# Ledger of designs, part 2: VH-VL binders against Non-structural maintenance of chromosomes element 1 (nse1)

Target 1, 232 residues: Non-structural maintenance of chromosomes element 1 (nse1), of Schizosaccharomyces pombe (q53ek2)
Amino acid sequence: MEKERQDGLSDKHKFILQYIMCRTAGVDNEQVRELVQEQYGETATVEDVINELNNSLHNFDFKIKRVQDQLDGRLTLHFQNLSGDPVSQMATPYPPVQIELMRKIIEWIMKCDDYQYSLTTLQIQKLSRKEMGLAPSVIESHLHTFERDGWLRQREGIWTFTNHALAELDAYLHNEYESNLYECNACREIVIAGYVCDCGYCLHVYCCKHLAHVNCINCNTPWANATVIGRW
Short names: E, the ipSAE of ESMFold2; O, the ipSAE of ESMFold2 at other seeds; V2, 0.75 times the mean of E and O plus 0.25 times the DockQ between their complexes.

## First folded at step 1 (VH-VL)

Design c06 (framework fv_ciduvectamig_arm2; at its last look DockQ between E and O 0.53; V2 from the best seeds 0.00; counts 0 for: pae E 10.6 > 2)
Fold by ESMFold2-Fast, scan of step 1:
Structure c06 (fold): chain C 232 residues (1-232), chain A 125 residues (1-125), chain B 110 residues (1-110)
Amino acid sequence: as target 1 above (232 residues)
Amino acid sequence: QVQLQQSGPRLVRPSQTLSLTCAISGDSVSSDSAAWSWIRQSPSRGLEWLGRTYYRSKWFNDYAVSVKSRITVNPDTSRNQFTLQLNSVTPEDTALYYCARAPLTIFGVDYFDYWGQGTLVTVSS
Amino acid sequence: QSALTQPASVSGSPGQSITISCTGTSSDVGAYNYVSWYQQHPDKAPKVLLYDVSNRPSGVSSRFSGSKSGNTASLTISGLQAEDQADYHCSSYTTSSTLVFGGGTKLTVL
């Protein structure tokens, strides 16, 4: 059957969509480029295929979003559900207590002191015990699940959002935590790993590295004197 | 195969609002990989970028300082188009108006890869 | 008046090379490698020739090349042809997240 005549999408488009959808933690843009070139030939671009997919997906409140890693600039593609409460959607397979823990962790990360946008394992244990009365083994189990499902990442006991979580929560974070958010002056995305100058000019770690300026281009203050956002 | 098709009044009286529409085919106005701009051209001022709209989880607008107090660029996702509204026009606003698409880059709108056909708008009595 | 400075006109003969300059400030051309060049024939919309200082879109001749030094970007056209007779415009992204254009350069092929 000619599916592109029925649905407006070819079988090749549906294959790429399924590939992206099955990777809940996101998929490398380079890997999708290989698939696009394999299916459509050298002249086809990831951008064109994703735009065609998004034209159809938007009718169903779905979207594929491209995210740039704030530290290394790597591009990943993420399937999003645009309908309803994003925290509840992220946590749909979870029991109510686990959903509440996720909401609390988001709040604690966003309201962190000293612009850290991260929590230690000890901080999560302490806050979860104090505010929810959860046992340490229950907290550990839930954190493992959040990491496995691609919502949080951990490095040497320091927990923060994955690129997938940032994509899924983007609108939610802007609506609920506007006063706690920094946005990159170069790319206009949320900053959880970067630098903010006293003048207010803010860049992701990658954007700052890519520009390769020693001093802030807005006020000429050394970046060495800027406030560090995040922990990595 | 992106195409931009412009429409709107070609004659506007001083102090009124100049309103133009740019209809998009082959792409979505809410695409997170593109920004949508209005640019005008006159013999006295050359090419002048006026403003842009783009979607990145919410709508963003950037406007040139010279028009910022008078300009609105509005997306319409249901009709896949975007509009220019320029208030309190003067004869100095007489120009050839283009809509244009730009790929979104790390550092914002970089270059215009598709342009509308252009609309000559005359501001006179 | 334009934000970026270009010569009003330049001329050359077929087979020659010409260069068009585009001079800005440390807040635009000097800040980023995000300079674009456009070719415009009479009664036509501008067409992108170069972006990111020196990158060519698909279908643009290798005769067109770009460079940047400090606050000045340059477009070079080698092996000049009659069809190159057109207006050429530069543009740059700014530190204020806006775009600015040069005044344009009329290329005459003699």
Scores: ipSAE 0.006, ipTM 0.569, lowest interface PAE 9.6, mean pLDDT 85
Fold by ESMFold2, look of step 2:
Structure c06 (fold): chain C 232 residues (1-232), chain A 125 residues (1-125), chain B 110 residues (1-110)
Amino acid sequence: as target 1 above (232 residues)
Amino acid sequence: QVQLQQSGPRLVRPSQTLSLTCAISGDSVSSDSAAWSWIRQSPSRGLEWLGRTYYRSKWFNDYAVSVKSRITVNPDTSRNQFTLQLNSVTPEDTALYYCARAPLTIFGVDYFDYWGQGTLVTVSS
Amino acid sequence: QSALTQPASVSGSPGQSITISCTGTSSDVGAYNYVSWYQQHPDKAPKVLLYDVSNRPSGVSSRFSGSKSGNTASLTISGLQAEDQADYHCSSYTTSSTLVFGGGTKLTVL
């Protein structure tokens, strides 16, 4: 039988919580599922344990957020501190120049043209020189630091947010960039990889594939004709 | 442990507004891990989901088509409650009304894990 | 009438297995795997038995299982017991971000 502490969490709950907290870039749901089953038995679910943790954590401005990958639907768990500025939480170890660059990259991604929600290395270099006076070699160094630390990801020199960054920035993006946001009509989460119909109905790539309908439910236009959000 | 306590009048006259309150203990109405719904039950129609409110970086509402023109569900974060307002009621709105909590999943798919005690509301002259 | 179709009643003897169906459309039950089942005893609020078609919350007996094929979801109760006598409701999320319930099934244990 687990001991209750003054905060209401059992020792097994605290072990699961610490496991998630120590993996700052997020942890695979399946790894946590295995640990939950080891601690609580084979019928225990990650969802129930995380809900119990969050019920205790919300009083302290903490939470564990489950994030579904927008392309393939894989779930990760992310520990969040909801007190304070989310950009400052992302960038706590960084010098002021890197914090400023991070804020600018967020702005540039959110305000980029053609639904791309991503920037090439060259675009970032040009914008940072124009707006911050930074040399291209300095930008390459900073971008690789952001990639290493799990804030940005790139493919073929095209940079965008990681799932970890989206989890941390969720409230910030809603507050500061509401007019630039697309939200999935299936799951209500921000879309940076998905589709938007001319009628405004919007889905993540995975949500569209997972929902077995080939046409938009609002206007019956095929999803094949929808505007693509993101570069994926 | 989460508890939902309902309050409000049990008798409402036709054309008036039905107003019910659901007080929350053991959770927060502004939790972005839960959604807060009103559901009613009558012998002729069974269970009927009416609408919900939930917070996901901002407040969202969803309402059933059958009542969308007459319903409002509002959170009250300072009192940790949420309310149902159903305007222009008729005797067909007579039902047992429940408030309920659902875990908010990635798809927003709900199952109701905590329910209020129920309030039987009669609409008659 | 309810949006999802359930049989009005079903009966079975202790120890038997019974199945309750819930039929919707391609815009709800057939759209994806977000079907839930509730047990309701007299004068009590409903209690969730299954969510996401077949997932069982902690504390729910393994005698309850669920499945779905096309537009029809099914709840199966194995090893029927006297305490299973209750009303059973299905629900489904819709492609319009709403929820719909079935009309309910009264299970009588003989």
Scores: ipSAE 0.006, ipTM 0.506, lowest interface PAE 10.6, mean pLDDT 85
Fold by ESMFold2 at other seeds, look of step 2:
Structure c06 (fold): chain C 232 residues (1-232), chain A 125 residues (1-125), chain B 110 residues (1-110)
Amino acid sequence: as target 1 above (232 residues)
Amino acid sequence: QVQLQQSGPRLVRPSQTLSLTCAISGDSVSSDSAAWSWIRQSPSRGLEWLGRTYYRSKWFNDYAVSVKSRITVNPDTSRNQFTLQLNSVTPEDTALYYCARAPLTIFGVDYFDYWGQGTLVTVSS
Amino acid sequence: QSALTQPASVSGSPGQSITISCTGTSSDVGAYNYVSWYQQHPDKAPKVLLYDVSNRPSGVSSRFSGSKSGNTASLTISGLQAEDQADYHCSSYTTSSTLVFGGGTKLTVL
């Protein structure tokens, strides 16, 4: 019997946990699957190991969350702290004004018109000037920092949440923005890239492709006619 | 590893509430990787999925249409268990009741990998 | 009536192969590839044999295989053995985010 079992985690579990913890922006599920099979054998699954880790981590208000990319379906694993304020935890290294900006950006993304769940750099600059009095150069600096640190991502000046941010903010978004949320009817996760049918049935881009259906399964209307969520 | 232990009364009178408990060992009722279901079996109806509870950022419940107006499935995180409450029972609710665990896949599709021992509940006067 | 239709019974001799069908609708078996199969021995809880039509969980013999065409899923048991004598149930996820089971098939090994 080894001393490592006294804390509820084996040496193999601790190795996997440390691998995930050291990669704060998230780690590819396939990389973890290979490690799990190396440590536990070919029949071992990531799901079982992560469940066992989470049973132990729950005692300390931590968890590992699995996140599926809404466009291509790639899975990543994210270590998160369940205690305290999620926005403060994701923004712990930042000055107060930058934390306030992050809270505003979250609000602006969640309350976007036309199902966009994303903002242009110009929109952020205008909103931050109006609501916070910040100059455009300050905003550009802060956005660069959020992108570098893995909280926001952008393509050609269109900004939205990373998968890591969605994992960290999940409870916060459900608690503060429930009326602004769309959830995927296939996997029950928040949708910021997907489709919503007129009947209310909603799918991520990837979930729609993966189900291989051309029509909404709730009302049989073609997905081609559905409202697009997000800019992708 | 995972064990499900059922408890509850085995005889219930018509119009009363059937209440069963499923205690969980080797997993957590609040795991975001599992869903917790009640399933019953009778000779006339075979296996019937009744409903489930699960946690994924918040608590969800899904119930079979046939019992949706009468059923409640609740987690109890402090005792690591979940319960079935079926109101206004009739003799047609006589069945062998199982609790079961399903791995909660990304797409929310269930197959049941661990089952309780079963509780035969008779509804009669 | 059960939502999914299975034959009430099937039989076969040791070493033979048998197939059990599970027929549903376009709102369940035909809607998704989320069909599962369970084996149930007398006085025991069901045990999963296959999920997602054809995937075997660890510890399940490769003698059990599954397929689907249209609204019908099939379980095939090759190389029948005496211990395969049991009830077999199919299940499917539905377009209403619920689960339905078949009526069950009793397999007798002669």
Scores: ipSAE 0.006, ipTM 0.566, lowest interface PAE 8.6, mean pLDDT 86
ESMFold2 (binder alone), look of step 2: mean pLDDT 92; pTM 0.934

Design c07 (framework fv_ciduvectamig_arm2; at its last look DockQ between E and O 0.61; V2 from the best seeds 0.00; counts 0 for: pae E 10.4 > 2)
Fold by ESMFold2, look of step 2:
Structure c07 (fold): chain C 232 residues (1-232), chain A 123 residues (1-123), chain B 110 residues (1-110)
Amino acid sequence: as target 1 above (232 residues)
Amino acid sequence: QVQLQQSGPRLVRPSQTLSLTCAISGDSVSSNSAAWSWIRQSPSRGLEWLGRTYYRSKWYNDYAVSVKSRITVNPDTSRNQFTLQLNSVTPEDTALYYCARGGEWLLSPFDYWGQGTLVTVSS
Amino acid sequence: QSALTQPASVSGSPGQSITISCTGTSSDVGAYNYVSWYQQHPDKAPKVLLYEVSNRPSGVSSRFSGSKSGNTASLTISGLQAEDQADYHCSSYTSSSTVVFGGGTKLTVL
């Protein structure tokens, strides 16, 4: 082997790692695939390179996670720090009150009624006033910051987690909100956009399309009768 | 490169427990992009998936209906390996046993296999 | 309980195309697009040829192709070569959340 492979990760592996690390909100899997093929040849796969990187990263409490978009299945790669409190790590540039607001928004999203896993701006404002004494103008400012920094997304004033936030919070959500979680029966990832059947079988929107069935595989009830998770 | 190395006894008496170990290199048993299965092969039944263990925020197991009352598959994170225990074996459990890795989807194909261990169950 | 049915053997001459069938039920092959094919040479572990019915892993020759119609999946090997002589296995996910394999097909290259 080359000396680079003998003493540690190759320079090509380090280049790929740096490419992903520098893109804190995540990087498109297809961009990394093209880079891998450019560096290693057209038969190289992103999966093999990422697996090799993760074997080295695991010992330092880091990893690269691939996240599948729950609606369209697009893959993104995210560099994660597995050590410490993920909310504090997410919110390092924020003052303490804003960190606490982020913890509360996570709680409110995970515990919201009717499987919505999302909150309106008004809901956030009311809950923030009630539970934290924060004024609506403060909330509007903080929500803008969370959107800018890639932690929350909104459509028409309805706020939920980004794919980046889901990747960073994965362990936190499982540990702190275990009883409020839905997991996809096809891939075991957290569901905030999908379906849950009366029998409890749960799928992401994308995973449901991919299974090519009109009925729930567990109880044969039509997916048209299932409870919709999320607002999408 | 992922490699799977099997170990364990090749002869087991009827009614005893069959125990096999699969050591993993080039990947982690706790990888959220993998699942770890045991599959056996015999002339009478061909390939037969027995069960798996995998980590997706917590540990999960899935077992084939035909063996679910007798099988346990356990991870060992400290040694980066996983094990098969099959209780109350009979001569019908004589087979070539493989460990195998599945991909990030639990429905993914088995892309890496161990070398195989021929286990004979006889008195 | 369910098993997938494959022909026990198939043969062909170099350069020909051959097809190996894998027949299941509406609760496995007919229900899901998670059919995989494996090649196994003597005294070797199986190797993935196809997954999700027709997808080819990196490094697998385009001579191998797959399809599915109803409860039957098919592996087609075009331009048959001596090195293709091996056992071929299909697998599918089932409605009981298990994996089942076919009985295997021995391909002989004449």
Scores: ipSAE 0.005, ipTM 0.547, lowest interface PAE 10.4, mean pLDDT 85
Fold by ESMFold2 at other seeds, look of step 2:
Structure c07 (fold): chain C 232 residues (1-232), chain A 123 residues (1-123), chain B 110 residues (1-110)
Amino acid sequence: as target 1 above (232 residues)
Amino acid sequence: QVQLQQSGPRLVRPSQTLSLTCAISGDSVSSNSAAWSWIRQSPSRGLEWLGRTYYRSKWYNDYAVSVKSRITVNPDTSRNQFTLQLNSVTPEDTALYYCARGGEWLLSPFDYWGQGTLVTVSS
Amino acid sequence: QSALTQPASVSGSPGQSITISCTGTSSDVGAYNYVSWYQQHPDKAPKVLLYEVSNRPSGVSSRFSGSKSGNTASLTISGLQAEDQADYHCSSYTSSSTVVFGGGTKLTVL
C-alpha cells in the first residue's frame, strides 16, 4: 500500500487536479463528480476531494473555488493562483493600454448607474474615447480578446464579468470597490445579478428563488417591487 | 475524508461556562465551501441548532435566538478547530452536543458530524 | 425560532411503504424549499438522507423520497428493510435565517 495515499495527495487526487487546471474557464461540477466516482467509487464526493486538494494547494498559494451561477445556480470549479495581482495575472500577455482598459472596464462596471453592473459596447466605446482616447475598432478588438480569454461575457452587446472573473477578482473587488458592492445575504458572495430591497437586504436571483418567499424577510416589502441588480 | 473530533468536559456546574472543542481533519475551518455548527440533542427537545462560524469574505457568526446572549462560537485557524462557549449554564443545557459541517451553500444540510459529547449540568 | 412537528413513532413491515410527516409554519416549511431529512441509528450521529425537500445525496437509496405541500414535508420510505429501523429528523430554514429541527420519529420495522 503506497504511503503517499495515507499522508498526502494520491495520484488519483493529482489526476483530478490536472483535469481542473487544464480547463481555465472552469469545469462543470457534475463532470468532476462523475470523474470522482469513476476514480474513488459511488460514495466519494467532489466536496471531499476538492477539500483535500485545497488543504495541499494552500501551501503553494493555489486554490480550487466552486462558483455558483447567480441566475441558475449551476456549479463550476475554477483553479486560482492566489499569488500576485489578479488584474496583472489576467493582463500579462496584453499591451499596457489594454491593461489600463481592463482596469477601467472593471471600474465602470462597478460604478455604473441604475444598478446595472454591466455596460453596452457603445457605453464602453464612449467612456474609452472620453477617458483614454481609444478608437471604436480598437475597443471592439480588445473586448473580443477579453471575451476569448474568459474575463468578460456579453449578450446582445451587453458586457459583464464571467463567473471565472468574479472568482479571480473577488478580493480585488472587495478591496477596491467596497462602497459599490452588493453582497448576497444568503451566501455572502458579490451580487451582479439579483435584487436589493430598500432596506438593504440583497439576494442573488438564484438565492431569492430558493428562499421561495414573496416578500423580503427583513422588512416584508414584496420582492416584485425590489430594485433589480444587473441585466439578465 | 472530512472528520470531526470533539473534546471537552462532561460535567459543568450551574452558572459556569460550558466549553467544547471540535477538531477538523480533511478540511479547513477557513474553507469558503463550509460552515461549522454546534447542535445539541436531548430526549425532551430533540435536535437543536445553536450557532455557527464560517469564512467567506470575512468571518461570520450566526446564533439561535434562544442562546444568542450566552453563546460564542470561535474558529482557531492555527489548530484547525472551532469552539463552543455557552455561558451561565443551567440544568436545561444538559444534552449531547455535536459539532457539524454545513456545505458551501449556507442553507445546505449538515453533511459531517462529530462523535458527540454528553454534557451534564448539575450541582 | 419554531419547532417542527413529527409523529413520535411509525412502524411498518418489510416491503411496505411508510411516510413520516414534518409540519411547520408559513415561516419555515411553508416559506422555504430547504427541508432536510436525517437518519440516525442508535449511538450514531445523524446522516443526511434528503435535502431541498426531495434531493438525494450520492449513495442514498432511491427508496427514500421527499415531498412538500403547504406547511408539511413528507419522507417516504418504500420497500422497507430491517436496516431502515432508526430515528428520522427533519429540519428547515426559518424566516429569521436560523435552522429548526423536528422532534424526531422512531421507525420500527416489524
Scores: ipSAE 0.005, ipTM 0.532, lowest interface PAE 10.3, mean pLDDT 85
Fold by ESMFold2-Fast, scan of step 1:
Structure c07 (fold): chain C 232 residues (1-232), chain A 123 residues (1-123), chain B 110 residues (1-110)
Amino acid sequence: as target 1 above (232 residues)
Amino acid sequence: QVQLQQSGPRLVRPSQTLSLTCAISGDSVSSNSAAWSWIRQSPSRGLEWLGRTYYRSKWYNDYAVSVKSRITVNPDTSRNQFTLQLNSVTPEDTALYYCARGGEWLLSPFDYWGQGTLVTVSS
Amino acid sequence: QSALTQPASVSGSPGQSITISCTGTSSDVGAYNYVSWYQQHPDKAPKVLLYEVSNRPSGVSSRFSGSKSGNTASLTISGLQAEDQADYHCSSYTSSSTVVFGGGTKLTVL
């Protein structure tokens, strides 16, 4: 039945699936929309095609996840393998020391002081040397690989998770770092860029734009006074 | 396209449990871009949202205050469906019941609806 | 009574414009830009017409438009056609993470 379901997908569906799968860091929803309209006509939607693909993929523990950027709301599509440990899946091509470094970087980001959920290049260098005894050039090489492969992003020397990493690590982060996590009260996704009110109500930066009020709904405290989550 | 197909008893006696099933095709009940809702419609109350279930690394449920003490919305990933259980029903629970995909701010609007099931609560 | 207030009925002639209001509170319509409108023909399930106040799904005519001011959202139908005769329902997200509907408006095309 699984094979028949997979074989039952049109060549056009398989083309869209292959396009998404080959973009390891995710693909813009708008780019997929152009492909969908080219393949199926002007009235075809990304949502319908992705739903049809996911209907076939769920039998194999795969899915395409739509991720909304926490700052600007830009939508990206990410192919996921739901089987096994996400860190192991991410790290399949990496040697053991590089896998250990990735696990450490995840820990350091999650346990970061002052709700920052990010690290400077200097912090990564110092922690990697102190906790793992790695040479600076080795650390730099591994960071370059993590950025290239779409697991970490760096801007002005500040490193944090990509949307792709957040999608892949979601279950892992909930299991290992539940006490370090904030969830958006609107979309229920992990927050690494957002605001948390003293009352505990938490929203992504982008999710806040959908509030008509400038004050927290639950406690009426101005959002300007909320604790900032993340560094952007 | 997404299609929702409803099944379940159409007659329930007062004090018993109303149980309906919504079978999903064209999407997964555990899709992280979806929620799965039950909505009912009666001449006296119009449309009334009852509750939803959705998966975001774990299962979540949200329920309307009016039914919160009596309602459960449960997913079944193996059959790709979700169910409504409404306990201790009264004649006021007589309505046309719809399953739907959606949940407003958390998720998309109610963009796909089942065919509806008229449930009568009567002795 | 329904949580959101809509007029019970509205009527218009072909080619005319009509507007249907949906009034809530500061904890639903006034709190969020997540108001949807649904069209329902007799013996059919509702169909989404607008979402997030003013966004149209693919396939919905540009004759349908939405707006919001304070605690009131509005659906406007321009160039009224016979097939627009239906019931129209608004919905809104709430501060309690629930969804509420309006009482519905019956549109008659004369």
Scores: ipSAE 0.176, ipTM 0.664, lowest interface PAE 6.0, mean pLDDT 86
ESMFold2 (binder alone), look of step 2: mean pLDDT 91; pTM 0.932

Design c08 (framework fv_ciduvectamig_arm2)
Fold by ESMFold2-Fast, scan of step 1:
Structure c08 (fold): chain C 232 residues (1-232), chain A 125 residues (1-125), chain B 110 residues (1-110)
Amino acid sequence: as target 1 above (232 residues)
Amino acid sequence: QVQLQQSGPRLVRPSQTLSLTCAISGDSVSSNTAAWSWIRQSPSRGLEWLGRTYYRSKWYNDYAVSVKSRITVNPDTSRNQFTLQLNSVTPEDTALYYCARDSYGDYVEGYFDYWGQGTLVTVSS
Amino acid sequence: QSALTQPASVSGSPGQSITISCTGTSSDVGSYNLVSWYQQHPDKAPKVLLYEVSKRPSGVSSRFSGSKSGNTASLTISGLQAEDQADYHCSSYAGSSTYVFGGGTKLTVL
């Protein structure tokens, strides 16, 4: 038997896989739950189907990753390629200058020495012009494309990573920017929206709220006094 | 469906290392939505969580304070399994040992949703 | 030894309701909404009944319900059936990526 054939996956499993794969910005866990219940009945779970899919997908260095939103805990599913250059893969439809801009935006977000893990539109424009010689109209066009395609999110001119981008870039960010990363002490995932206590204990906003943390569990200092990571 | 199958020696001499293996099917040991734990049960102490291993961009281990100096929980991605090693065992380590999956549900830290069959390990001279 | 306090035993008749308490501290049950309950029949591994205080896995009867107030979590079993006779264990996240268990409660269905 050949591992590459994926013999043993049902047509229903392949349907769920294709549904997730064709939605490159990720899929809401609740939408997948509806599909799973439609295909397999009321007792079937998303967890079981995704585990079965991942058992086959690891043969090809792929997996489906579940991501928890750092603010509200919403679960999304993301098809992930574990091989190759993650930045080039996420930016495959883009011309080379636009790929280079994405690499630079990642660098600028990660190397912010202010806990913000975000950039204003003006900061991106200034840095892109200074380091790459790009015109403001070109920069605006590329930023709009990154937002549309689900790599960056923007609120009132403040830009940061989407959950999809964090899933795709996870290994890349650990390899290239380890010294610039905060990790949540509860879930061990990267923090771009959360709190870091003066003692070093760090939590996502959602982890802090939903674990019923009023004070830091390590030093008992109120989270109201912690340094805020990110801007939301 | 997730299944956990345990194997390893059932009799260990005092001062030696207790070693058990948990083979996983229906999930990956490197799944980012799961962690892989060892839990033991004895009549005097009840259920006692010992430690876990999990993958979140890199491998992590967490251990209970009571065993931290003697315990290693180690993943093996090539065989899709994880192991328990408990050094310098004493008769107090005699217990029924379970491997279990930590599932995160809708929160960051989870619950033990699948358990191995259990292995009774006796520490005796 | 157990970090969480449960009654050693509880009993009821078929069709009745019983409640099992699980009392911890402000550093575990009081701090986290991460309490789970497990049913264990003789010579079997524990099986999850409830997680995150009150949520049921697929296949677990609605007769099993959970709640939490302060440092105490509770498991309620309504409409008792003979097959509910088992040991019941609570667990809570205890911070620093660790878990604690209760001493277990033996349920006798009379």
Scores: ipSAE 0.000, ipTM 0.517, lowest interface PAE 13.4, mean pLDDT 85

